VH-VL binders against f1miw6. Designs and how they scored, part 22

Target 1, 251 residues: f1miw6
Amino acid sequence: MPHFAKPLLRNIITRNLFNSIKKKQCLQYLQTLRTLQYDGFTTVYFGETDIPESLVTGEDFSDGYYMPTPTWCVVHAGGSQGWVPWKYRMFLRDELCIKQEDNLFFEFCDVVKKAYGKCAIVVKERRRQDATRPKEGKETEAQAHVPSVVNLTSVTCCPEVAKSYGHKLLTLPSPYNYLNPLDSAWSSLKWFIINNRKEFCLQSVDGVYSYQYILFSDLISKGIERINLSKWRTITTKVRRWENYYLGKLS
Below, E stands for the ipSAE of ESMFold2; O stands for the ipSAE of ESMFold2 at other seeds; V2 stands for 0.75 times the mean of E and O plus 0.25 times the DockQ between their complexes.

## First folded at step 4 (VH-VL; framework fv_izeltabart)

Design s2
Fold by ESMFold2-Fast, scan of step 4:
Structure s2 (fold): chain C 251 residues (1-251), chain A 124 residues (1-124), chain B 111 residues (1-111)
Amino acid sequence: as target 1 above (251 residues)
Amino acid sequence: EVQLVESGGGLVKPGGSLRLSCAASGYTFTEYYMHWVRQAPGKGLEWVGEIDPSGGSTNYNEKFRSRFTISLDNSKNTLYLQMGSLRAEDTAVYYCARDTYEYDSGTYYGMDVWGQGTTVTVSS
Amino acid sequence: DIVMTQSPDSLAVSLGERATISCKASQSVLYSNKNYMNWYQQKPGQPPKLLIYAASTRESGIPARFSGSGSGTDFTLTISSLEPEDFATYYCQQYYSYPLTFGQGTKLEIK
C-alpha cells in the first residue's frame, strides 16, 4: 500500500464513498426498472437537450462575442416504440424561467397512458451542483439515499402526477448517462443538424424543397423525424447491453 | 460492392501512439454501427468498441476506454481508432467491422462485413 | 465480463463426417426468449465471417449444413457433412452484455 499526502487521501476517500453510493443507486434503479418491465410497464425516457443557434449556423463567436448564444431547449420522449405520440416542445432558454408549463407533465402522462398503458417514465438525475444548495456540498450515504426532486428546466416531473395515471417515475443516477437512450437520440439529432444545415440552406435558395425560408425549427423537426422506430430499437438494444453489464457487475 | 479497408498499422515503441483508419465504401456509411476488433498473434478475437456514424455515440470495452478513442469523418466515410499509451500486449491485427441488421426487430446483431485487418506491433 | 468457453480447442474430422463444436457462457445470454450469441468462421489470413446469429438463425448465404442449437449457457455448432472449405477456426460470441466477448476458438482440422 503506498502512503498519500493527507489532502489527496481525503479526496480519494470522499470520491470513493460518492462512487459507492452512485453504484448502489444504479443497481436499485436497474432492479426497479426490470421489475416494472416484467410487470408490463412500457419504458419511456423523458428529457431535454439544448440546441444552440450556432450549431445551425456553424458560426464561432469565441473572439467577437462574450454573451450566451441563443439556445433552444427541446423536450421529447421515446423508447423501443419510437418517439412517443406527443408533440415535442421547444423553448427559448432565456424565457424558461418566465413560462414553465405546469400542465405539460399532466398532458404527457395522459398521452402515453392512452398510447401504451402503464409506463415507467425515466428522467435523468440533475447534477447536485446545478441544484439550489450550499456551495460546499457535503454528501453522506444517508443524504444520497434521500429522495430528491428532479425537474427538467422546462417541465416539473411530479411522481404523484405520474402515479395518478398509473405510471411510475424513475430517476436515472448521474453519471450513468449511457443507460439513457435519449442521449444517443439527441446526439443523432445534433449530427443531423450539423450535416444538413448547409444542404438545407443551399436547396432552399435553389427552391428544391419549396421552402421560402429555412427556419431553425425545420432542421430540428427533420432531425427528430429521421430518428425512426428502427433507430430507436437499435439505441434501446445498446442501452440494454449496458444494463445487463451493470446488473451483473453491481449485484 | 461493400468494402472496408484498414490502414495505419506499423511498429511502435511502448508508450507510443498510433492512429488506425478504416475507409468504407459501397453502402450508406451512416446507417450501420461500426466496430473495432483485435486479434493477438495465435489468440482469439477481442472487442475494442463501437461507434454510431449517424451520431458519434460510442461504446467501449472498459479495458480500452482510457487509452483508445473511436472517432469518424463522415465526409470521408472513414472510421478511426486513436491508440495511446501502447503496451506490448496491444500487439495484434486490428479489424474494423460493420454491424448487420435484422429488419423486423430493428436490432443490430452481428458483424457481417470485415476489413482485411492492419497489424500493430508494439516492441522496443 | 461474460466468459465464453469453447470445447474442444481443436478436433480432427474426416471429409463427409459430422463435426460438433460446443460453447459455454459463464452467465445466461437468454433474454425474452432470445439467445444473444453468434458463431463466426475464420480461415488463416482472413477476417472472421458471420455464420449464425441468435444461436440458431443461419446468416444469409450460409450453407444448410451449418446449424446452431442450445439455450441459456450451453450452445452447439454442428456441421452435418464436412466439405474441404469448412476447415477453419470457429468462434462463438455473446452480445447480451457489454463488453462483447468471444470464445477462445475451436480449430477444425482434416483427419
Scores: ipSAE 0.716, ipTM 0.883, lowest interface PAE 1.3, mean pLDDT 82

Design s3 (at its last look DockQ between E and O 0.55; V2 from the best seeds 0.60)
Fold by ESMFold2-Fast, scan of step 4:
Structure s3 (fold): chain C 251 residues (1-251), chain A 124 residues (1-124), chain B 111 residues (1-111)
Amino acid sequence: as target 1 above (251 residues)
Amino acid sequence: EVQLVESGGGLVKPGGSLRLSCAASGYTFTEYYMHWVRQAPGKGLEWVGEIDPSGGSTNYNEKFYSRFTISLDNSKNTLYLQMGSLRAEDTAVYYCARDTYEYDSGTYYGMDVWGQGTTVTVSS
Amino acid sequence: DIVMTQSPDSLAVSLGERATISCKASQSVLYSNKNYMNWYQQKPGQPPKLLIYAASTRESGIPARFSGSGSGTDFTLTISSLEPEDFATYYCQQYYSYPLTFGQGTKLEIK
């Protein structure tokens, strides 16, 4: 029979407080976003997704077996107006190319200002390892000549930069994934890849596709194009239905 | 000639599991959101959840989120409802339904095509 | 959750007469001049059939005697001159907020 220890009760209290804080953050996010929309700000969701090469080849790596899988990071933004008229970016996660694009967010802010005027730019709350520190333990696993995941990197979105272009930068709290239409867009992209990778592969052996026969960049580009204005309007409508739910539930 | 055909219903004991299927024909399956809606004997309609066949994104009534999963097999134009930890109150006719789509707004408005339903009875 | 409440629960009417069914939402389902509300018809042993969407737009193939009206929280389905095939149960449904919710139904019976 379990009994209440002081440390267990303390942990329960701490968890309840954390959940309460996240609910307040979500309500504040939604209220701020709706106010900005009322004031004429165009809502734009800026984010990224990981496309491991195994998604294209069809090869699966089971738990207990670590095999390096090159992973591409796709960076784009969209909203009820469709994809923003900005050239999406694609980087290898461990190539350090993301760190070389230090002016990316400045260019993005300028492009959307020219296209839409003032914008409410929504980004996901980042994981600590992406935003503040390298991934723990990977430093000792890396070798100079062997590619390895030393850290996870993401494009930095500076509130001061956004403000200098007349934009507002909002952070969507982490547990409320239904409030980000990009997650649905990324799911559609990945489903397109899975269902069309065979058309871009000249050969397959025992159900596994050779990477050398896949036009990776063309496949991703076509997948992004498939998520058209009509699809974005559908996705953002469903996000609004979740926003309405949380506004009622959390207020 | 647009059709939705459900199957997989039957008698199951409390705590059991069932997988319902909905086979679609006569239209492009990936262009319409699909719903599961249930109706208990002599009662009204209750929305279970929806899925996007072009991406696999799902939205659930929170009441069912932990026990039910909606999935797809696009190669068969088929929608599934995996039901776990079944209770007596899950006894109902389960319908699959297709959303209507309005081009100019890009939004889904209503459920224009429904299957005939498949009956799930949860009883000892 | 948005609660959809219909009235009356049942209505007995004669052929050729007008039937009016009401639906009330617990909060407004109006956004940007559009009401996110549908009406369905269901006959015993059959699946529901979409009649009206966006509160007032008739679905393709639905007879002109069916009309929807209202805005915000109060909605009405009107059948201007009842035909024998119109005796069924009618449901309102909102799609403004998740979860999607239906009214309890109004059963239309021959007098």
Scores: ipSAE 0.776, ipTM 0.911, lowest interface PAE 1.0, mean pLDDT 83
Fold by ESMFold2 at other seeds, look of step 5:
Structure s3 (fold): chain C 251 residues (1-251), chain A 124 residues (1-124), chain B 111 residues (1-111)
Amino acid sequence: as target 1 above (251 residues)
Amino acid sequence: EVQLVESGGGLVKPGGSLRLSCAASGYTFTEYYMHWVRQAPGKGLEWVGEIDPSGGSTNYNEKFYSRFTISLDNSKNTLYLQMGSLRAEDTAVYYCARDTYEYDSGTYYGMDVWGQGTTVTVSS
Amino acid sequence: DIVMTQSPDSLAVSLGERATISCKASQSVLYSNKNYMNWYQQKPGQPPKLLIYAASTRESGIPARFSGSGSGTDFTLTISSLEPEDFATYYCQQYYSYPLTFGQGTKLEIK
């Protein structure tokens, strides 16, 4: 007696549950965010982006076959007040070198507390798509729940650490990219890199990392500076129009 | 003097494609969001979408997202609207407009500068 | 989408008289004590021209006879004493939410 009577319906139910869960998560996120803003919390978007060295050097191999290139992870934060007055961090995304530093988020929370007081710290959901089919060896309970600890690739964001500084940690659901002003900031940074990389002449396979890092860091620093307070206010204002769209649509 | 000049309109068969241009002059092109807005004959205004020239980010009216693409060429100070899978309902005057935002005060002046428009006619 | 509904669709008014155009949003466009609503004027054969932003603030160079009022969902454009150049179509437009939307227009005609 094989019990395969409804394999297609199980897939449909699973996908619909995740879609409904994402809609509920988005509405909960927006309502919580607006409540915190009304209660005097400063909104700060904390996140990361990947910058492969090929973007900085401008190299391509044009045949679709690539040598692996190192990828740097940039961690920063900002909002309608501009970039947080906190030195952004760069991590090499190499499984032998990269290590999450648990105290980094603690330091971040201390800095934003001193700069802005209590903050609503928004971090993008790490999982871009929930699994619709259980994978072998995976615990299905974890797939049905929103994680209580938000892990970036390079940083662990603990809600209890945020709370100890009077902050609230919020998770932005991944399918709602237009609600994350950091995505626009990262796009502007990458655009700056593309248009100015000739001046820094980096090569993806060179063995002289100290000089490459100096040029890379200066390019990134200048790109971040170009995203000034006025640009941040424009970006966050445009994001608010998307927030209002989703609040109206999901209400 | 700030000016926006549209071009590229014309007669197109249903299912066809057309690219509109908007040449900008008299200001720093990368400092202002740019919009496309259309107006069907005898009808009101309809927002198509916008683009950030400093980062390439776009926002579209969902009605057009699958068929229209907004792009730009910063070296030519030119905004483009690539239209595909055209339908009779797309017949309209298409305007480009500049989004004016005073960053320090947070004051939004709306679409302060408009081009004269270019006419697209979709018919057999 | 936020639907902006203007009333009336067409209005005939004599020179020197007062004209009143209504605009109703399908949901509030008020945020942090600011109304995210503009008024545009469009004369035949011309592109739209910004008149009023933030519901009530006249754009630079707009005559004082134009005024905007209202809040939340209900807005009014008033022209206190009509001049010949004021006969045009008027559009309200919200910028509170994507997509940006315009009212259907109110054509102001000479009576």
Scores: ipSAE 0.616, ipTM 0.847, lowest interface PAE 1.7, mean pLDDT 79
Fold by ESMFold2, look of step 5:
Structure s3 (fold): chain C 251 residues (1-251), chain A 124 residues (1-124), chain B 111 residues (1-111)
Amino acid sequence: as target 1 above (251 residues)
Amino acid sequence: EVQLVESGGGLVKPGGSLRLSCAASGYTFTEYYMHWVRQAPGKGLEWVGEIDPSGGSTNYNEKFYSRFTISLDNSKNTLYLQMGSLRAEDTAVYYCARDTYEYDSGTYYGMDVWGQGTTVTVSS
Amino acid sequence: DIVMTQSPDSLAVSLGERATISCKASQSVLYSNKNYMNWYQQKPGQPPKLLIYAASTRESGIPARFSGSGSGTDFTLTISSLEPEDFATYYCQQYYSYPLTFGQGTKLEIK
């Protein structure tokens, strides 16, 4: 029974997410997105993915003495125009070392403004970690609907920063993975890593961590380059088929 | 010469499992989305799902998500359909098909190459 | 799901005559001035064969007697002068929305 190379990201229709609040949030998101597109906003998907070191080494067979595997976070953005002409960022996620890029979203908003003009910047909602638990002690903390700062783990995405550049910041409800073309792009990157890891060093050299970082960076750079404009257009077309499905089912 | 060859069909009792294979040759496997499509005896065509051989991403017809799994082996240029919890209504010819794309526009697709199909019969 | 409804279910036509097959989508399949639908031909015991994509563009190697027309929800496949090899079942198929769906088919028979 050899189940060979399985897909890294199994796409799931979100029928088990029939919560009326999530359904309404998805419909509102789609309607807002289509209105912005009609109004001439360029859609840009901004997000991150985690690449554990075990993806490169293949050491994931459930040993009871599982050591924490270093995990890399990659931050990038793209859409039907391809990757944004912005240098992607990589962060090492050591539990004992905190790395925060406060200026990154400002820089990103400036770059996409210069490249595309006004943008609808879409980020997937992440609830995993909030560095300061914003709204602590604020009167609005008890409200179910509070003006939200949309955070990636490594980046703070402020709606007011986006507005100052003429952009609109949209949050994709977390249960609807098929509506985020970045998820497909990340799947393609991880697929490239699995199929090309023989061409890059799998062992640490002389204990120097810098060599591992350089080798991972080169592998990731190659994987990102293979996700060209044609691939992005295919991915966004497939996402549009999902958007049309949800607009038909949820309205 | 582009070719797709399905195999693995046969007779299975209700509730059983079966794995279909689709061997691809004559083209660069990772450049094209691949589909599974089925046709019950005397009936029309029904799309089962698709997979991106360059990224591993799948999209399923909701009808089949819980029971069917699409996978592939890039080293063998082979597509698989794992079917479980089979029912009499799953009796059909199962085709694999290659999708097309147009590089410059990147936005239209049709299934331009089909295999000859493999027959699955679910019966007591 | 977008339902694709073909008419007629079957059609008997003489050699050299014109055949017209209709396909109606339950929702528009038009986006950015492109129609997201295909036509396929299937002969008995054979897999389907792509004829027309984007509603009106013939696939390479398809004779000029095959033409597609229509937009939005209403589409037509026309065979201007039937040849013996054209007697088959024809399917329309949309790729505007998941799941991808086919019409129920139109069987074209010799009269």
Scores: ipSAE 0.623, ipTM 0.851, lowest interface PAE 1.7, mean pLDDT 80
ESMFold2 (binder alone), look of step 5: mean pLDDT 91; pTM 0.937

## First folded at step 6 (VH-VL; framework fv_izeltabart)

Design c1 (at its last look DockQ between E and O 0.94; V2 from the best seeds 0.79)
Fold by ESMFold2, look of step 6:
Structure c1 (fold): chain C 251 residues (1-251), chain A 123 residues (1-123), chain B 111 residues (1-111)
Amino acid sequence: as target 1 above (251 residues)
Amino acid sequence: EVQLVESGGGLVKPGGSLRLSCAASGYTFTEYYMHWVRQAPGKGLEWVGEIDPSGGSTNYNEKFKSRFTISLDNSKNTLYLQMGSLRAEDTAVYYCARDTYEDSGDYYGMDVWGQGTTVTVSS
Amino acid sequence: DIVMTQSPDSLAVSLGERATISCKASQSVLYSNKNYMNWYQQKPGQPPKLLIYAASTRESGIPARFSGSGSGTDFTLTISSLEPEDFATYYCQQYYSYPLTFGQGTKLEIK
């Protein structure tokens, strides 16, 4: 049996250092969130999910026929108050690079300010920020306290925009999925789609695919509406149980 | 009448696998979180995890997450516990239970339990 | 994990007398003025039965002789006048934090 002593040890050491950094980030996130909540900030989770068209159609591509299928990106926000009273967005994932909604985060900050006052806006950390370029090499003044732009694949979330409305933008560390109630909301939406897709499916009568796309948008809209205030309160309360777990574990 | 009926328990060797079932009836299955709880012989109760039947979201006791999977079939109103890499310490009666909630949406306690199904892990 | 420690492990009490069972959490289970604590009863050969939630609120159909009290880390279950059907094992359980955890149980026996 081959012996992988030094390379395996390097992998273990690298993983342990990475885990230690992520644990510190998680603890800092939770402490900051609790401080903001104590200071009267309303917590709002802002995020996105992908809905591949195959989820809507139920088609199985494992039989060796490969058909390109678009993926829809849904952007929305919610919290213990329910969905934010803000028009969610749908984007075709294949076209995201062509048109990024420049004013979307600005509008969002305005809407939540009017609805809730000052907010702690939580955005899940992207695992890889290749599309986000820092202002490299011009001037390196500070690194620990300098705010950075937090980006979804479809939306640029600027901390200074949030600050201009009295909000605070927080980044949820990526490995702590239990701490994002949007994940449960997205699971419920996808469950609704799977269980109701035949009810909303209408094949093209004259070969025009616009009917199918209209029903697809209606299906997603109905799925979002089904995730009501009571459901939101349930999932945010269960996230608080995870917050309590991690505060105890990481302290 | 609300009922939960577990099945699928039995004798399994260490390292083996087993799938437990919980058939639910008498209520709207998708309106309540469901749990698995176990009780070793002569011992107390230990929470395994929970699932939202209306979305499939799960919360596990982290000690079981790598070996146990909670799933469901809404069309049959049935909850499942898939157990792998079983150890002697997993010997227990396994209960399924329905969680209940206040008007606020806060789930607080397991108000309906099944009779349990016995899993014995022995060489 | 929040450890729930009950005392005593067993208790022998005569019919019509009062029984008191203690439960101590390893950390506070109080949030926004609510204690996230339950009590369950389990008779031999039966699954658990929910008695009390939120530390002091009786579940529907639970007799008034059962009461819960306490806050933060220290909780008690009191049965004011024991009936024959009350001889069982009692568990406290917290739902403040994952994982949900139970006490080790207190067996209530007839003297």
Scores: ipSAE 0.757, ipTM 0.911, lowest interface PAE 0.9, mean pLDDT 83
Fold by ESMFold2 at other seeds, look of step 6:
Structure c1 (fold): chain C 251 residues (1-251), chain A 123 residues (1-123), chain B 111 residues (1-111)
Amino acid sequence: as target 1 above (251 residues)
Amino acid sequence: EVQLVESGGGLVKPGGSLRLSCAASGYTFTEYYMHWVRQAPGKGLEWVGEIDPSGGSTNYNEKFKSRFTISLDNSKNTLYLQMGSLRAEDTAVYYCARDTYEDSGDYYGMDVWGQGTTVTVSS
Amino acid sequence: DIVMTQSPDSLAVSLGERATISCKASQSVLYSNKNYMNWYQQKPGQPPKLLIYAASTRESGIPARFSGSGSGTDFTLTISSLEPEDFATYYCQQYYSYPLTFGQGTKLEIK
C-alpha cells in the first residue's frame, strides 16, 4: 500500500509555488531596474548588516556560562558612485525607538536626491513566514503575504517617502543574494575588522592589550573607508554579470 | 616580479578529493580578484570561479558550486581550490589567474596566470 | 550560459600574411557602448595570455599587428602580418555574464 504523507506532499507543492513566484518576482525586479536605469535613475542599494561584538573583540563565547554578546546593526547605502554621502548609522539590535527610524529613511531620501537626483533605491526583501506560502485552505481570512512597507530590522522604508522625492523604491527578492552588492561590501568590512581589530586596541603600560578599549567607531569608520569608489564599481560590475545571468535564465 | 605558482595536483580516484594551492607573490594580494580556470587535455578553457581576497566573496560557475570550494589564506598570500566528489571529466590542468584592475573598477580580464597544476581522475 | 563560437577551428597561414579569426556570441555582450569580450593567446604547455580586452583594446605590451573588431555578437581578431611567435591557439572570452565563458579555440598553424 504505497502512499504519500499529506504533509510532505503539501510541503513540496508549497515550495514549488514559492520558487515559481520568486522567479517571476526576480525577473520583474530586473526588468524594472533596467527600465529605470535607462530612464536616468541612479541605482542606490540601501541595507544593513549585523556585526556581533565578538567579531570585534575576538573573544569566544560558545560556553553556556557567558552572557550573549551584543550585536550591532550598521545601516548604509552605496552603488557604482561609491558610498552615498550619508553618515552610516549604527544601532544595538532593536535598541532604538521607532521615532528615530521613521526620520532616518526620510533623511536618506533627501540626501540621495541632493547628491544624485532621482534614484532607484533597492532594498533587500526581509523574508517573512507569511511570504513563504499562501494560505489556500482558509478562505475567510486575509493573507499577510504581500506587505506594503519594506522593513529592515532597524529601518522602515516607505515607498511613498521615496516617491515624494522622485525616487522609486525597489524590493530585491530574498533568495537572490548575488544581486545585492552590499553583501560583498559587508563581507569586506567584516574581513577588515577581523584583520585590524588589534591595531585599534589601546595598549596598557605593561604591554597587555585590553579589549574594553577597542576604538570601535574608528575601526568601523576605517573599514568603510577601505571600501572606496573603485571597490564599489568592481562589486556593482560583478553584480551586473549576475543580473545578466538571471535575465537569461529566467526569461 | 608578479608570480602565481599552483601546486597540489596529482592522481585521484573517482569520488575522491583534492586541494589545490596557488601561491601569489610580487603584488598586494588583497587588491585583486583571483580566478580558477581549468583546461581538459586537448580541450578549451573553462572558468571555475573567483574570489575577492579582501572579503572572501566568491562567484562560482554554478556547474561546480556543489563540489568545489574556493578559499584563501591572506597571511600566506595563497588561494585554494578544494575539489570533492571528483569525476573523470574533472581531469584537467588547473590554472590560477589574477584579474586585471581598471580605474573604472570594471575588471576586464586575467593578466597574470600560473603555469598550472595537473589533476588526473582515473580508475 | 553565453556560448562563444569561434570560426574556423583551425587555420593555416604563411608567415607575413594576414590571419582572421571570428567569434560569435549566442547573445549580445554589449553594455553601455562597451563590448565585454576578450581575446587570449595560448601556446602549447603555456598558460593563456591576454591580448585584447573590450573587443578592440590591446593589452599592454601586445604588438600593433594584433587588432580586434566587432560589436554585439560578432567579433574578429586580425593579425596583420604573422610572425613565428604568433602560431598558437586563440580564444575569445566574454565577461558580460556569469559564468565567464570561452570559445572553443582556433588553432593557427604554419602553412
Scores: ipSAE 0.731, ipTM 0.897, lowest interface PAE 1.0, mean pLDDT 82
ESMFold2 (binder alone), look of step 6: mean pLDDT 91; pTM 0.942
ESMFold2, look of step 7: ipSAE 0.755; ipTM 0.909
ESMFold2 (binder alone), look of step 7: mean pLDDT 91; pTM 0.943
ESMFold2 at other seeds, look of step 7: ipSAE 0.715; ipTM 0.898

